# Designs tried in a protein design chat: miniprotein binders against q96jn8r1131to1294. Part 49

Target 1, 164 residues: q96jn8r1131to1294
Amino acid sequence: TLEFLENHGKNILLSNGNRTATRVASYNQGIVVINQPLVPQLLVQVRIDFLNRQWTSSLVLGVITCAPERLNFPASACALKRAAWLLRGRGVFHNGLKICEKFGPNLDTCPEGTILGLRLDSSGGLHLHVNGVDQGVAVPDVPQPCHALVDLYGQCEQVTIVNP
Key: E = the ipSAE of ESMFold2; O = the ipSAE of OpenDDE; V2 = 0.75 times the mean of E and O plus 0.25 times the DockQ between their complexes.

## First folded at step 5 (miniprotein)

Design t44
Fold by ESMFold2-Fast, scan of step 5:
Structure t44 (fold): chain B 164 residues (1-164), chain A 103 residues (1-103)
Amino acid sequence: as target 1 above (164 residues)
Amino acid sequence: SLKDEIQKLLDRMEYIAKLIRYAAERGDIDKVEYLYDFFLLVAKELEKLLEELGDPELVEKIRKVIEAIEKAIELAEKGDLEALKELAEKAREIIREILEELK
């Protein structure tokens, strides 16, 4: 059973059996992590439930390779300077450095109801899925173990784990 | 747009070249081989888009990248990680030239 970990950013409130994460204040401090390692064949999906257009940028998602249970999260996922591969806007970031300028759809423009998925292939490639469609390999070589991370940054104030 | 799609693949190739360097420095020949296979796949996709763009100079440049990658795949059996790193850097240099010509 997939759930968000109880260790999360300070502005997060978990509900719906820890399957819904809501950012209740500001625009940051909204990092959540899935409770199980992202292993090949596991598709982790979240639905964007609520967007606040007061803010410019939106949701960031990706993976971290450090143990998340007692991690002190920074205010934003892109401030992680070790063990992080992140998708923000159209870019791919490794440990806070942009390593790809344009990949896939712009995450800052995904509407409410969009389902975003992360999956590892058998070779360690990280895939992004959008509304059930595989966008391809965003990161070709992710070390294991790794954990799926969502940063409810800016516009994105609520997501729910979706497991049809 | 076509140019945006081309730039996306070029950025991805730069990232793959960095991962090849990292894997080679760790002595991980299996991972270097995997990364070169992926590198070739992306380079061939880029070649098709550059042909569609219709710039013969850019097509020639990506073909040189493909040649370097194919050489690296042949050399992987010998386990010369320094040579494999150098071929990745040569490919990345040409990729940067293509990026600059696209603005």
Scores: ipSAE 0.000, ipTM 0.171, lowest interface PAE 16.6, mean pLDDT 84

Design t45
Fold by ESMFold2-Fast, scan of step 5:
Structure t45 (fold): chain B 164 residues (1-164), chain A 103 residues (1-103)
Amino acid sequence: as target 1 above (164 residues)
Amino acid sequence: SLKDEIQKLLDRMEEIAKEIREAAERGDIDKVKELYKEFLEVAKELEKLLEELGDPELVEKIRKVIYAIELAIEYAEKGDLEYLKDLAELAREIIREILEELK
């Protein structure tokens, strides 16, 4: 059963059996991590439940290869300078460096109800799924073990894990 | 028109604030410093146009933005990126208030 870890950003409140994450303050401190490693073919999906349009940027999602249970999370996933591959806006980032200009849809414009998924293929390629549609390989050869991360940044104040 | 010129500067300030947040998220303090200086120049130009428009409430709002920018420039020398991000968001909130009053 997939759940968000109890170790999370300080502005997060978990509910619904740790399957819903709500950011209750500000625009940051909203990192959550899935409780199980992202193993090949496992599709981890979250639905955008609530957007607050006072902010410009929106959620970030990706993977980290460090152990998440004891991490002191930074205010934003973009501040992770080690062991992180992130999808933000229109870009793909590795440890804070943009490695792809335009991949998939602009995450800053996805509406409420959008289902975003992460999946690792058998070759270690990280895929983004949007409303059930595979966008292709965003990052090749992700080291394992890795863990799916969602940063409820800016506009995105609530997400819920949904099963495929 | 004067209002069209004001709108263009407000739009540019919105974009600069967005870029400041992105640079700060990456820990690029030199880029944050550069962007805040540009932000200040645009804000001061907008202040002159809002004074010309003759709405004292809008002038007071842009002056609050200028204050936040000047504070950010001071704090950029100390390298406090979280505070710099917060000041950019404060500026964006006030810019949105100005935009709403112009509708």
Scores: ipSAE 0.000, ipTM 0.152, lowest interface PAE 13.8, mean pLDDT 83

Design t46
Fold by ESMFold2-Fast, scan of step 5:
Structure t46 (fold): chain B 164 residues (1-164), chain A 89 residues (1-89)
Amino acid sequence: as target 1 above (164 residues)
Amino acid sequence: SPEEIRKLFEEAIKLLEEALKLLKEAEKTGDPELIKKAVELFEEAVEKYLEAIYLAQEGNEYEADFLALEALKLAREAIKILEEALKKL
């Protein structure tokens, strides 16, 4: 069963058998990581449960290739300057550098109830799924092993893992 | 405005540089518990400052402004604690 790791950002509270992550303070320190490597064809999905419109930006999701179990997470996923491929807003970022200007929908505007998914294809391409719809390859040739990461940043204060 | 945000960043980097100089001074003879607390505040200030730079570049001026102000607040707190650490010599 997919769960969030007990190692997470300091503002996170896990509940619902570690399948729900809630950011209980501020706008940052909200990184969570899935407890299993993202192997090809595994679809990892989270549902946006609660948005606080006090903030402008929202969640970030993607993959990291470093071991997450004992990692000291930065305040924001965007501060990861190595081993990170992230989707934020409409951009795709590799180690803090924007490598694609427009990919998929704007993550800052996804409403509560949106289901976001990450999947590797057989060629190592990272795909984003939005409400079951494959948005295409955001990042080709992701190194393995890699781990699915969600940053409950800004507006997004709660997500829950959803089975396919 | 872009001018106001730029002034915030200039003030933030100035305070972060001041905090770093005080950390180096306090490291040798200051109160270790206060130094630890100041380091944590300084690291948080740096993270907020870098995030603010990124958000400003992306055109998210509201969040950039907020984070720059938080970085300023944390840097000032770190400086005050470091000054206290040095007084307890």
Scores: ipSAE 0.008, ipTM 0.313, lowest interface PAE 7.9, mean pLDDT 85

Design t47
Fold by ESMFold2-Fast, scan of step 5:
Structure t47 (fold): chain B 164 residues (1-164), chain A 89 residues (1-89)
Amino acid sequence: as target 1 above (164 residues)
Amino acid sequence: SPEEILKLFYEAYKLLEEALKLLKEAEKTGDPELIKKAVELFEEAVRKYEEAIRLAQEGNPEYAKDLAELALKLAREAIKILEEALKKL
């Protein structure tokens, strides 16, 4: 069963058997990580439950290749300088370097109820799924093991893990 | 370009300076709940600005630019809230 790790950003409260993450303060310190490595063909999905439109930017998701149990999470995922591949807005980022200008939908505009998924294909390509629709390869050849990460940044104050 | 990133840093710095001036004024008479929110935004904007400077010096100008732009957005939001705090006397 997929769950969020107990090691998470300091503004996160886990509930619903560690399947729901709520950011209870501010706009940052909202990083959560899935408890199992993202092995090929495993589809990890989260649903956007609540958006606070006081903020302009929204959730970031992606993968990290470092061990999440040992991490002191930064205030936002964008501050990760190594071992990170992130989807933010319409951009794809590797260790802070933008490697793709426009990929998939703008994550800052996804409404409540949107289901976002991450999956590795058999060649190590990282795919984004939006409401069940594969957006294609965002990142080729991700090193393994890797771990799915969601940053409840800005507008996004609550997500829940959902099964395919 | 180095010129573009320096201009962006200068713009961010000037907004942070403006936010600090408004914060000092608002702390005297403004709505305390709005001031608390603005302080949090201001402090994060300062952290993002400082990290952007460091990343630019380390040779990662793309990430530095993104963080400087984030600092700008946070500073502008703090200023907006501080202006609201001052208006609701």
Scores: ipSAE 0.000, ipTM 0.089, lowest interface PAE 23.9, mean pLDDT 83

Design t48
Fold by ESMFold2-Fast, scan of step 5:
Structure t48 (fold): chain B 164 residues (1-164), chain A 89 residues (1-89)
Amino acid sequence: as target 1 above (164 residues)
Amino acid sequence: SPEEIRKLFEEAIKLLEEALLLLKYAEETGDEYLIDFAVLLFEEAVRKYEEAIRLAQEGNPEEAKKLAEEALKLAREAIKILEEALKKL
């Protein structure tokens, strides 16, 4: 079954069988990673449970191609300068560099209850799903193995893994 | 003058290094919109600074001075925006 790894940002508390991640302090140090590689056809989904509107930006999600079990995570996913493809706001970022200006909805404005999904297609294209709707290919040819990552940054203080 | 140009280059590199440090810090926090804008300004400042160095080496000190001053202006604006992004924490 899908779970968040026990290796996570220092402000994260895992609960609900490691399927719920809560950021219990500040606005950062909230990176969590799914416990198995994102293989083609696997749809990993998280629901936004709680937003704190004190902050301007919100969650980031994407994939990393390095082994996550012993990573010393930076304060935010945006600081990952290698092996990372991230969706932030409306942008797509590779190792800190914006590679697409407008993709999908603005993640900073998704309300509580929104279900966000990541999936690899048969060609290795990374797809974002929003409330069950495929937004298309955000990143082509993602190297494998890769791992789904969620950064509970800013507004987003809690997410829960949900089954399709 | 050679001394004036040297001082400009030293000032430009110092501000570029300060902007880079603030950018790295702000990337861990802050407003994505402001951070993206600061990155754009910082990258343009670096490009102008590198071109200023090239022109100085080619014996065009007046044009080098102009580009170094432009790099300074962009670096200062990037720093201002990064400080604003940090205030939103």
Scores: ipSAE 0.005, ipTM 0.122, lowest interface PAE 13.2, mean pLDDT 82

Design t49 (at its last look DockQ between E and O 0.05; V2 from the best seeds 0.00; counts 0 for: pae E 15.0 > 1.5, pTM O .730 < .8, SAP 70.106 > 70, placed apart)
Fold by ESMFold2, look of step 8:
Structure t49 (fold): chain B 164 residues (1-164), chain A 89 residues (1-89)
Amino acid sequence: as target 1 above (164 residues)
Amino acid sequence: SEYEIDFLFLEAIKLLEEALKLLKEAEKTGDPELIKKAVELFEEAVRKYELAIEYAQEGNPEEAKKLAEEALKLAREAIKILEEALKKL
C-alpha cells in the first residue's frame, strides 16, 4: 500500500497510517517520499489538505532517483543538487536547474482539495495529473528506480495520499 | 543552512512589499485607527527583518531564522488589518 516513508523532513508528522503528512513548524523541512518506487501505470496521488496563505510559495512535487530510505534530506527540495526532477511553481527543474519555464498549473496557486498525481509512462516519461487530468510529459525519460517526493513547503502544511 | 535563510528572507521581503502596497492604498480610504495599528505592526516587522539580516551576516543563522519568522508573522497581521480596512469601504 502507498505510504510516506518514515525517513522524512524534520518538521513532518506522519498520521493516518502514514498516508497523511503534516508540516508542524516553520516553512520548510517538509520533504516526504512515497514508500515504493514508481512503476509504469502506478499513479501516486496526493490531495492538498491545508494551506497557510501567509506564504507566497507552495509545495514542490517531483521524483528522486536515488535510494530514499537513508538519504539525509536538505531543508528544502530546491537544495537537491543530485538525482532530482522537480515541479516548482510553473517550472520543471533538474538538480536545481530550470529546464522548462512553464508546465502544467502554477503549483503556488493550487487550492486546498487539489489532487496532484505522478506516474511513469511506458517510455519512462513522468506525467503530472491535476484533479484527474493528465498534463502530459513533464520529464521525458526519468531513470529508474525513482520515488515520488513532496516537499510541504511554504503554504502547504498538509497532504494526504489518496487511492492507495 | 544558507539556503534556508535565503529562502526565508525572500518570503519575508515579498510580504513586507505587499504590506507597504496595501498601506498606501488604505491611506486613501482609511480607517485611521486600523491604519495606525497596521503601521505599528509593519514597522516592527521591518525592524525584526533588518535584525535578522544582521544576525545572519554575523554567523548566527538560527537567531536570524527566528527573527525573520517573527517578521513574517507581523507582516501577515498588518496585511490582515489593511485588508479589513479596505473592505469596509
Scores: ipSAE 0.000, ipTM 0.160, lowest interface PAE 15.0, mean pLDDT 83
Fold by ESMFold2-Fast, scan of step 5:
Parts: structure tokens; sequence; C-alpha cells
Structure t49 (fold): chain B 164 residues (1-164), chain A 89 residues (1-89)
């Protein structure tokens, strides 16, 4: 079964058998990683459980290609320099650089109850799914192995892994 | 946005690290009066940076941004003074 790794950002509390992540402070230090590599056709899904309107930005979703079990996480996923492909707001980012202006819906405006999914296709393309709808290829040719990452940033204070 | 605050924090750390390197270079051969002034500015920059982190964590992004910007200004002033101290070799 899919779970969040026990190695996570310092403001995260895991519950529900490590399937729910809650950010208990601030707006950052909220990175969590799925316990298994994202292999082709595996769909990893999280549901947005709680949004705090005190903040304006929201969750970031993506993959990293470094080993997550002992990684010293930065305050936000966007500070990951080397091996990260991230979806933030309307953009796609690689190691802090915006590589696509507009992809899919604005993640900063997704309401509570939204289910967000990550999947690799057979060609190594990273797909975003929103409420079961495939948004297409956000990033082509993602190196493997890679790991699904969620940054409970800003508004997004709680997510839960949901099975397909 | 919160990303602006994160950017300011990263820039502050970078400038503080630069100031510390210059302090180490200047402390034995630079003008001692200028070095003393640079140390005071550096210490105040660190203080404001730490306070900015605290305000950000408490959910006061406006105050955090102001303090982070003040820390940047102080760090830049310290660097300028250290560069002057080194020129007087």
Amino acid sequence: as target 1 above (164 residues)
Amino acid sequence: SEYEIDFLFLEAIKLLEEALKLLKEAEKTGDPELIKKAVELFEEAVRKYELAIEYAQEGNPEEAKKLAEEALKLAREAIKILEEALKKL
C-alpha cells in the first residue's frame, strides 16, 4: 500500500497509517514523499482535505530523482536544485526554472476535495490527473527511478492518499 | 506571495555567507574601525533575519517581508564596508 515516507518536512505530522499528512505550522516545511518509486502506469493520488485562506499559494506536486529516505528537505520544494520536476500554480518547473507557462488547472485555486494524481506513461512522460481527468504530459522523459512528492505549501494544510 | 518571502530568505542567507567570508578575510589586515562597524551591521542583519523567520512561521508575512528586506539592506552595507576595509591594505 502507498504511504508517505517517515522522512518529511519538519512541520508535517503523519496519521491514518501514514496515508494522511498534516502541516501543523507556518506555510512551508511541508514536503512529503510517497514510499514507493513512481513506476510506469502507477497512479499516485492525493485528496486536498483542508485549505487555510490565510495564505495565497497552495500545494506543489511533482517528482524527484534523488533518494528521499535520508534527504534533508528544504523549506519548499521549489528550492530543490538538482533532480526535481514540479507543478506549481499554472507552471511546470525543473530545478527552480519555469519550463512551461501554463499546464492544466491553477493548483493555487483547487478546492478542498480535489483529487490530484501523478502517473508516468510508458515513454517516461509525467502526467497530472485532476479528479480522474488526465491533463496530458507535463514533463517528457523523466529519469527513473523517480519518487512522487507533494509539498503542502501555503493554503494546503492536509492531504490524504486515495486509492484508484 | 509566500514565494517572495522564501526568495528574500535565500538571498539573505547568500549575502550573510558572503559577508562572513569577507569578515574572515579582513579581520587580520583590514582597517579595525571599519571591521568593527561591519560586525555590528552583520550582527543586526542576522538578528532581523532570525526575527523575519519567526514572524513568517507565526503567520505574519507582511512583517516577515519587512524584516527580511531590512536584513538584506544591513548585509549589503556590511559587505560594502568590508570591501572598503580590504581596499585600505
Scores: ipSAE 0.322, ipTM 0.624, lowest interface PAE 2.4, mean pLDDT 88
Fold by OpenDDE base, second read of step 6:
Structure t49 (fold): chain B 164 residues (1-164), chain A 89 residues (1-89)
Amino acid sequence: as target 1 above (164 residues)
Amino acid sequence: SEYEIDFLFLEAIKLLEEALKLLKEAEKTGDPELIKKAVELFEEAVRKYELAIEYAQEGNPEEAKKLAEEALKLAREAIKILEEALKKL
């Protein structure tokens, strides 16, 4: 089953069989990683459960190619400088550098209930899904194995892994 | 945004690391008065950063950002002083 790893950001509390992550403090320290690596055609999805409008930014979604169990998570995903491909706002980032200016919907404005998904295609392309709709290839060639990462950042205070 | 605050903090860390390096070099041959001045600026910067962190954690990003920016300015000034001091050696 898909679950969040026990190795997570300092402000995260896991519940619901580790399928729900809640950030219980501040706006950061909210990184979680899904236990199973992404494999082609597997759709991994999380639902935004709760947004705190006190903040302005929102969750970051992406993948890491390093071993998640040993990773010392920084306060935010944007501080990851290696082995990281991230979707933030409308941008795509690789190791902290923006590689695409506008992709898909603005993650900072996704409302509660939005279901965000990641899927690798047969060519190694990383797709973003929004409410079940494929938004296209965000990253054309992602090294494998890789793990889906969610940064409960800013407004986003709770997410839950959901089945397709 | 929160990312702006985080960016400032990351920049601050970089500056502090640079400053530490310069301070170590300056201790060997530098002007004690300039070093003292730089230290004072860094101490003030640290205080402002600490306060910025507190405001950020408390949900006041505007004040956090302001303080972080002020701290950054102080740190940059301190580095400038150290660099100038080292050039005179």
Scores: ipSAE 0.321, ipTM 0.740, lowest interface PAE 1.3, mean pLDDT 90
ESMFold2 (binder alone), look of step 8: mean pLDDT 82; pTM 0.796
OpenDDE base, look of step 8: ipSAE 0.144; ipTM 0.586

Design t5
Fold by ESMFold2-Fast, scan of step 5:
Structure t5 (fold): chain B 164 residues (1-164), chain A 98 residues (1-98)
Amino acid sequence: as target 1 above (164 residues)
Amino acid sequence: GPEEDLRRALELMEKGRELLRQGDFEGALEAFFEAVLIALEAGNKEYLATALFLVGQVLKELGREDEARFYFEFARRIAEKIGDEELVKRAEELLKEL
């Protein structure tokens, strides 16, 4: 059963059997990680529950290849300088460097109710799914093991893990 | 003139926020620093405090925590002088996170 790890950013409160993450303060310190490695065929999905449009940017999602259970999370996922592939706005980032200018829809404009998914294909390509629609390969050849990460940054104050 | 300079500072802050959305931290820093310089020359403390805070946020995202602390403290000091209680609170909160 998929749930968020108890090790998370300082501003996160987990509820609903660790399937809902709420950022209770500020705009950052909102990183959560799924409790199981992202293996081929596993589709991990989160629904955007609450957006605070005081902030300009919104959630970031992607994968990390380091062990998350004891990781000291930075204030923002984009501050991860090693072992991180992230989707933010329209960009794809590897260890804080933009490696793709425009991929998929703008994550800063996804409304409440949007379901965002991450999946590895059989070749290790990382796919983004938006409301069930595969956006294609954002990152080829992700190293294994890797773990799905969501950063409740800016506008996004709550997400819930949902089943396919 | 001063009005044109302040309009440019506002445009630079808007451009910097757009660059942040695109993940161009270096471009955002350049835009926000230029806004700081214009606000300083114009004596506009409201724009100065905001631009300094934005510089601090980008530096924090880059993991440059000592520099971020400097700019958040600077922004907080200016915000206190102009009575911007919201910006004072935001700067203090981010300083605790460093």
Scores: ipSAE 0.000, ipTM 0.068, lowest interface PAE 23.4, mean pLDDT 83

Design t50
Fold by ESMFold2-Fast, scan of step 5:
Structure t50 (fold): chain B 164 residues (1-164), chain A 112 residues (1-112)
Amino acid sequence: as target 1 above (164 residues)
Amino acid sequence: TAREVIEKWVEAFNKGDIYKLLELLSDDIVFEDPSGKRIEDEYEVDFYYLELFKKYPDIKIEIKEIEVDGNKVTVKFEMTFTDENGEKKTIEGETIFEVKDGKITHIKIIEK
């Protein structure tokens, strides 16, 4: 079954069989990674459980192509300068460089209860799903293996892995 | 307005909201810190602020004076943080921002 890895940002507490991640302090140090590689036909989904509106920015999600089990996570996913493709706000970023200006909904405004999904198609295209709706290809030709990453940044203090 | 962009930048800084700080920056950002270091890479600006907030998690700035001259906004502020001895400190600073099309294109932090 899908779970968050025990290697995670220092402000994360895992519960519910490692299927729920809660950020228990501050606004950062909230990176979690799914325990299985994101292979074609696998849809990984998380639900936004709790938003703290003290903060203005919210969660980031995407993929990394480095091995996550021993990775020393930075305070924020935006500090990953290699092997990372991230969806942040309305943008798509590769290793800190914006590669798409406006893709999908603004992640800073998704309400509690929103279900966000990541999926690879058979050509290696990374898709974002929002409440079950495929937003299209955010990133073509993602190198494999890759791993789904969620950064519980800012407003987003809790997410839970959910099935369709 | 340029003033509104800078007020949003200060709000994001005080919340430690690095993503919001970066959203307010142009892709052609030029950042100059008080030591004279010049950064023209958005990722390096990101790293600068991440390290600052890691070192001083309670850091806050309060705008004392704000002057707008076209695209240039000069802010005089007080910065508060807790030092290594657990004592609260307050220092005065000055930053010159340039804004174009709703984005910050230049940040220059001046020693006083």
Scores: ipSAE 0.006, ipTM 0.259, lowest interface PAE 9.9, mean pLDDT 84

Design t6
Fold by ESMFold2-Fast, scan of step 5:
Structure t6 (fold): chain B 164 residues (1-164), chain A 98 residues (1-98)
Amino acid sequence: as target 1 above (164 residues)
Amino acid sequence: GPEEDLRRALELMEKGRELLRQGDFEGALEAFFKAVLIAFEAGNKEYLATALFLVGQVLKELGREDWARFYFEIARWIAEDIGDEELVKRAEELLKEL
């Protein structure tokens, strides 16, 4: 079954059988990773449960290609300088560099109840799904194995893994 | 409503303390985590800091010193923010024992 790994950012508390992640302090140190590799056709989905609108930016989604079980996570996912492909706001980032200006909806404006999904296609393309709707290929040719990552940054203080 | 939720959080913390006294560490941890979630959703920092401290105590008893340190540090941080000097002192004492 899909769960968040016990190795996570320092401000995270896991509950609900490690399927709910809550950021209990500040605005950062909120990185969580799914417990199994994102293999082609596996759809990993999280629901935004709680937003603190005192902050301006919100969650980041993406993948990392390094082993996550003992990774020392930085304060934010965008500080990852190696092996990271991330969706933040409307941008797509690879190792901290913006590689696409506008992809999908603005993640900083998704309301509570939004379901966000990550999936690899058969060609290694990373897809974003929003409320069940495939937004298309955000990143082509993601190396495998890779692992789905959620950064509960800024506004986003709680997410829960949901199944189709 | 919020008042009923906070009463439930207090009951869970009391239940968890009893389970901890009985040596039911898993049951105590589950009760305290439920209290953490209720307090967090209610925005009650006093109950949140206390419940997080109690999670740390269970983890310390289980020998999970890395995780006990994390929860004691977060509890201390919130206790400092709300001016709970007693909880700050208690968290600092237990952190020194790790």
Scores: ipSAE 0.000, ipTM 0.120, lowest interface PAE 17.9, mean pLDDT 83

Design t7
Fold by ESMFold2-Fast, scan of step 5:
Structure t7 (fold): chain B 164 residues (1-164), chain A 98 residues (1-98)
Amino acid sequence: as target 1 above (164 residues)
Amino acid sequence: GPEEDLRRALELMEKGRELLRQGDFEGALEAFYEAVIIALEAGNKEYLATALFLVGQVLKELGREDEARFYFEMARYIAEDIGDEELVKRAEELLKEL
């Protein structure tokens, strides 16, 4: 039932029933958003399918609290200066500002086959899951409704939604 | 010619800063790397020190701390050579944060 929205970055091609996103050009313009709000206890997971090692950075994961269906996506998720909480590399970012230096593994070094998950707990805390392991609370008290976002940036050229 | 090359280096540093504001770290890194090469070939130490510092900032944001350290140390060294006390101070502060 979970799918990527048809509103996405211009370099994205959706396939596999809108469950696979492929970035077909460059290193940016690769934002995709899950088709339903991230409600408490819903675990949204994506698998890294393909990495292009010519780039240095990799995918960004997070949530946005604005309506995504008609949003004009910027070139990268980190250019979202409002309504965005993002995990990039080892850092946690709110509206483009780093709010935590080191959280979880370095997302720029996760290999192909890694499964990354986002979940809200009952208190609105945003959790990152890596290969089924809860990394803890990355962001406390995320406003709702919010939507899970993946930016196929840099190395990460393909992801697929996977069920728990 | 050298004058056109230095204009290109300045334009690349301005482009890289705009790409950083947009969160395009890969684009910024490429632009700043090209500026480093141009400044080095032109023998312009002022632009070289600045471009090296900017490379370090992007690498720090990317979590590539060992590479960032290298570029900040090189930027500080050249900034000291040319008497850019403000850039020396900025590089030292960022080196402490790594």
Scores: ipSAE 0.000, ipTM 0.260, lowest interface PAE 15.4, mean pLDDT 87

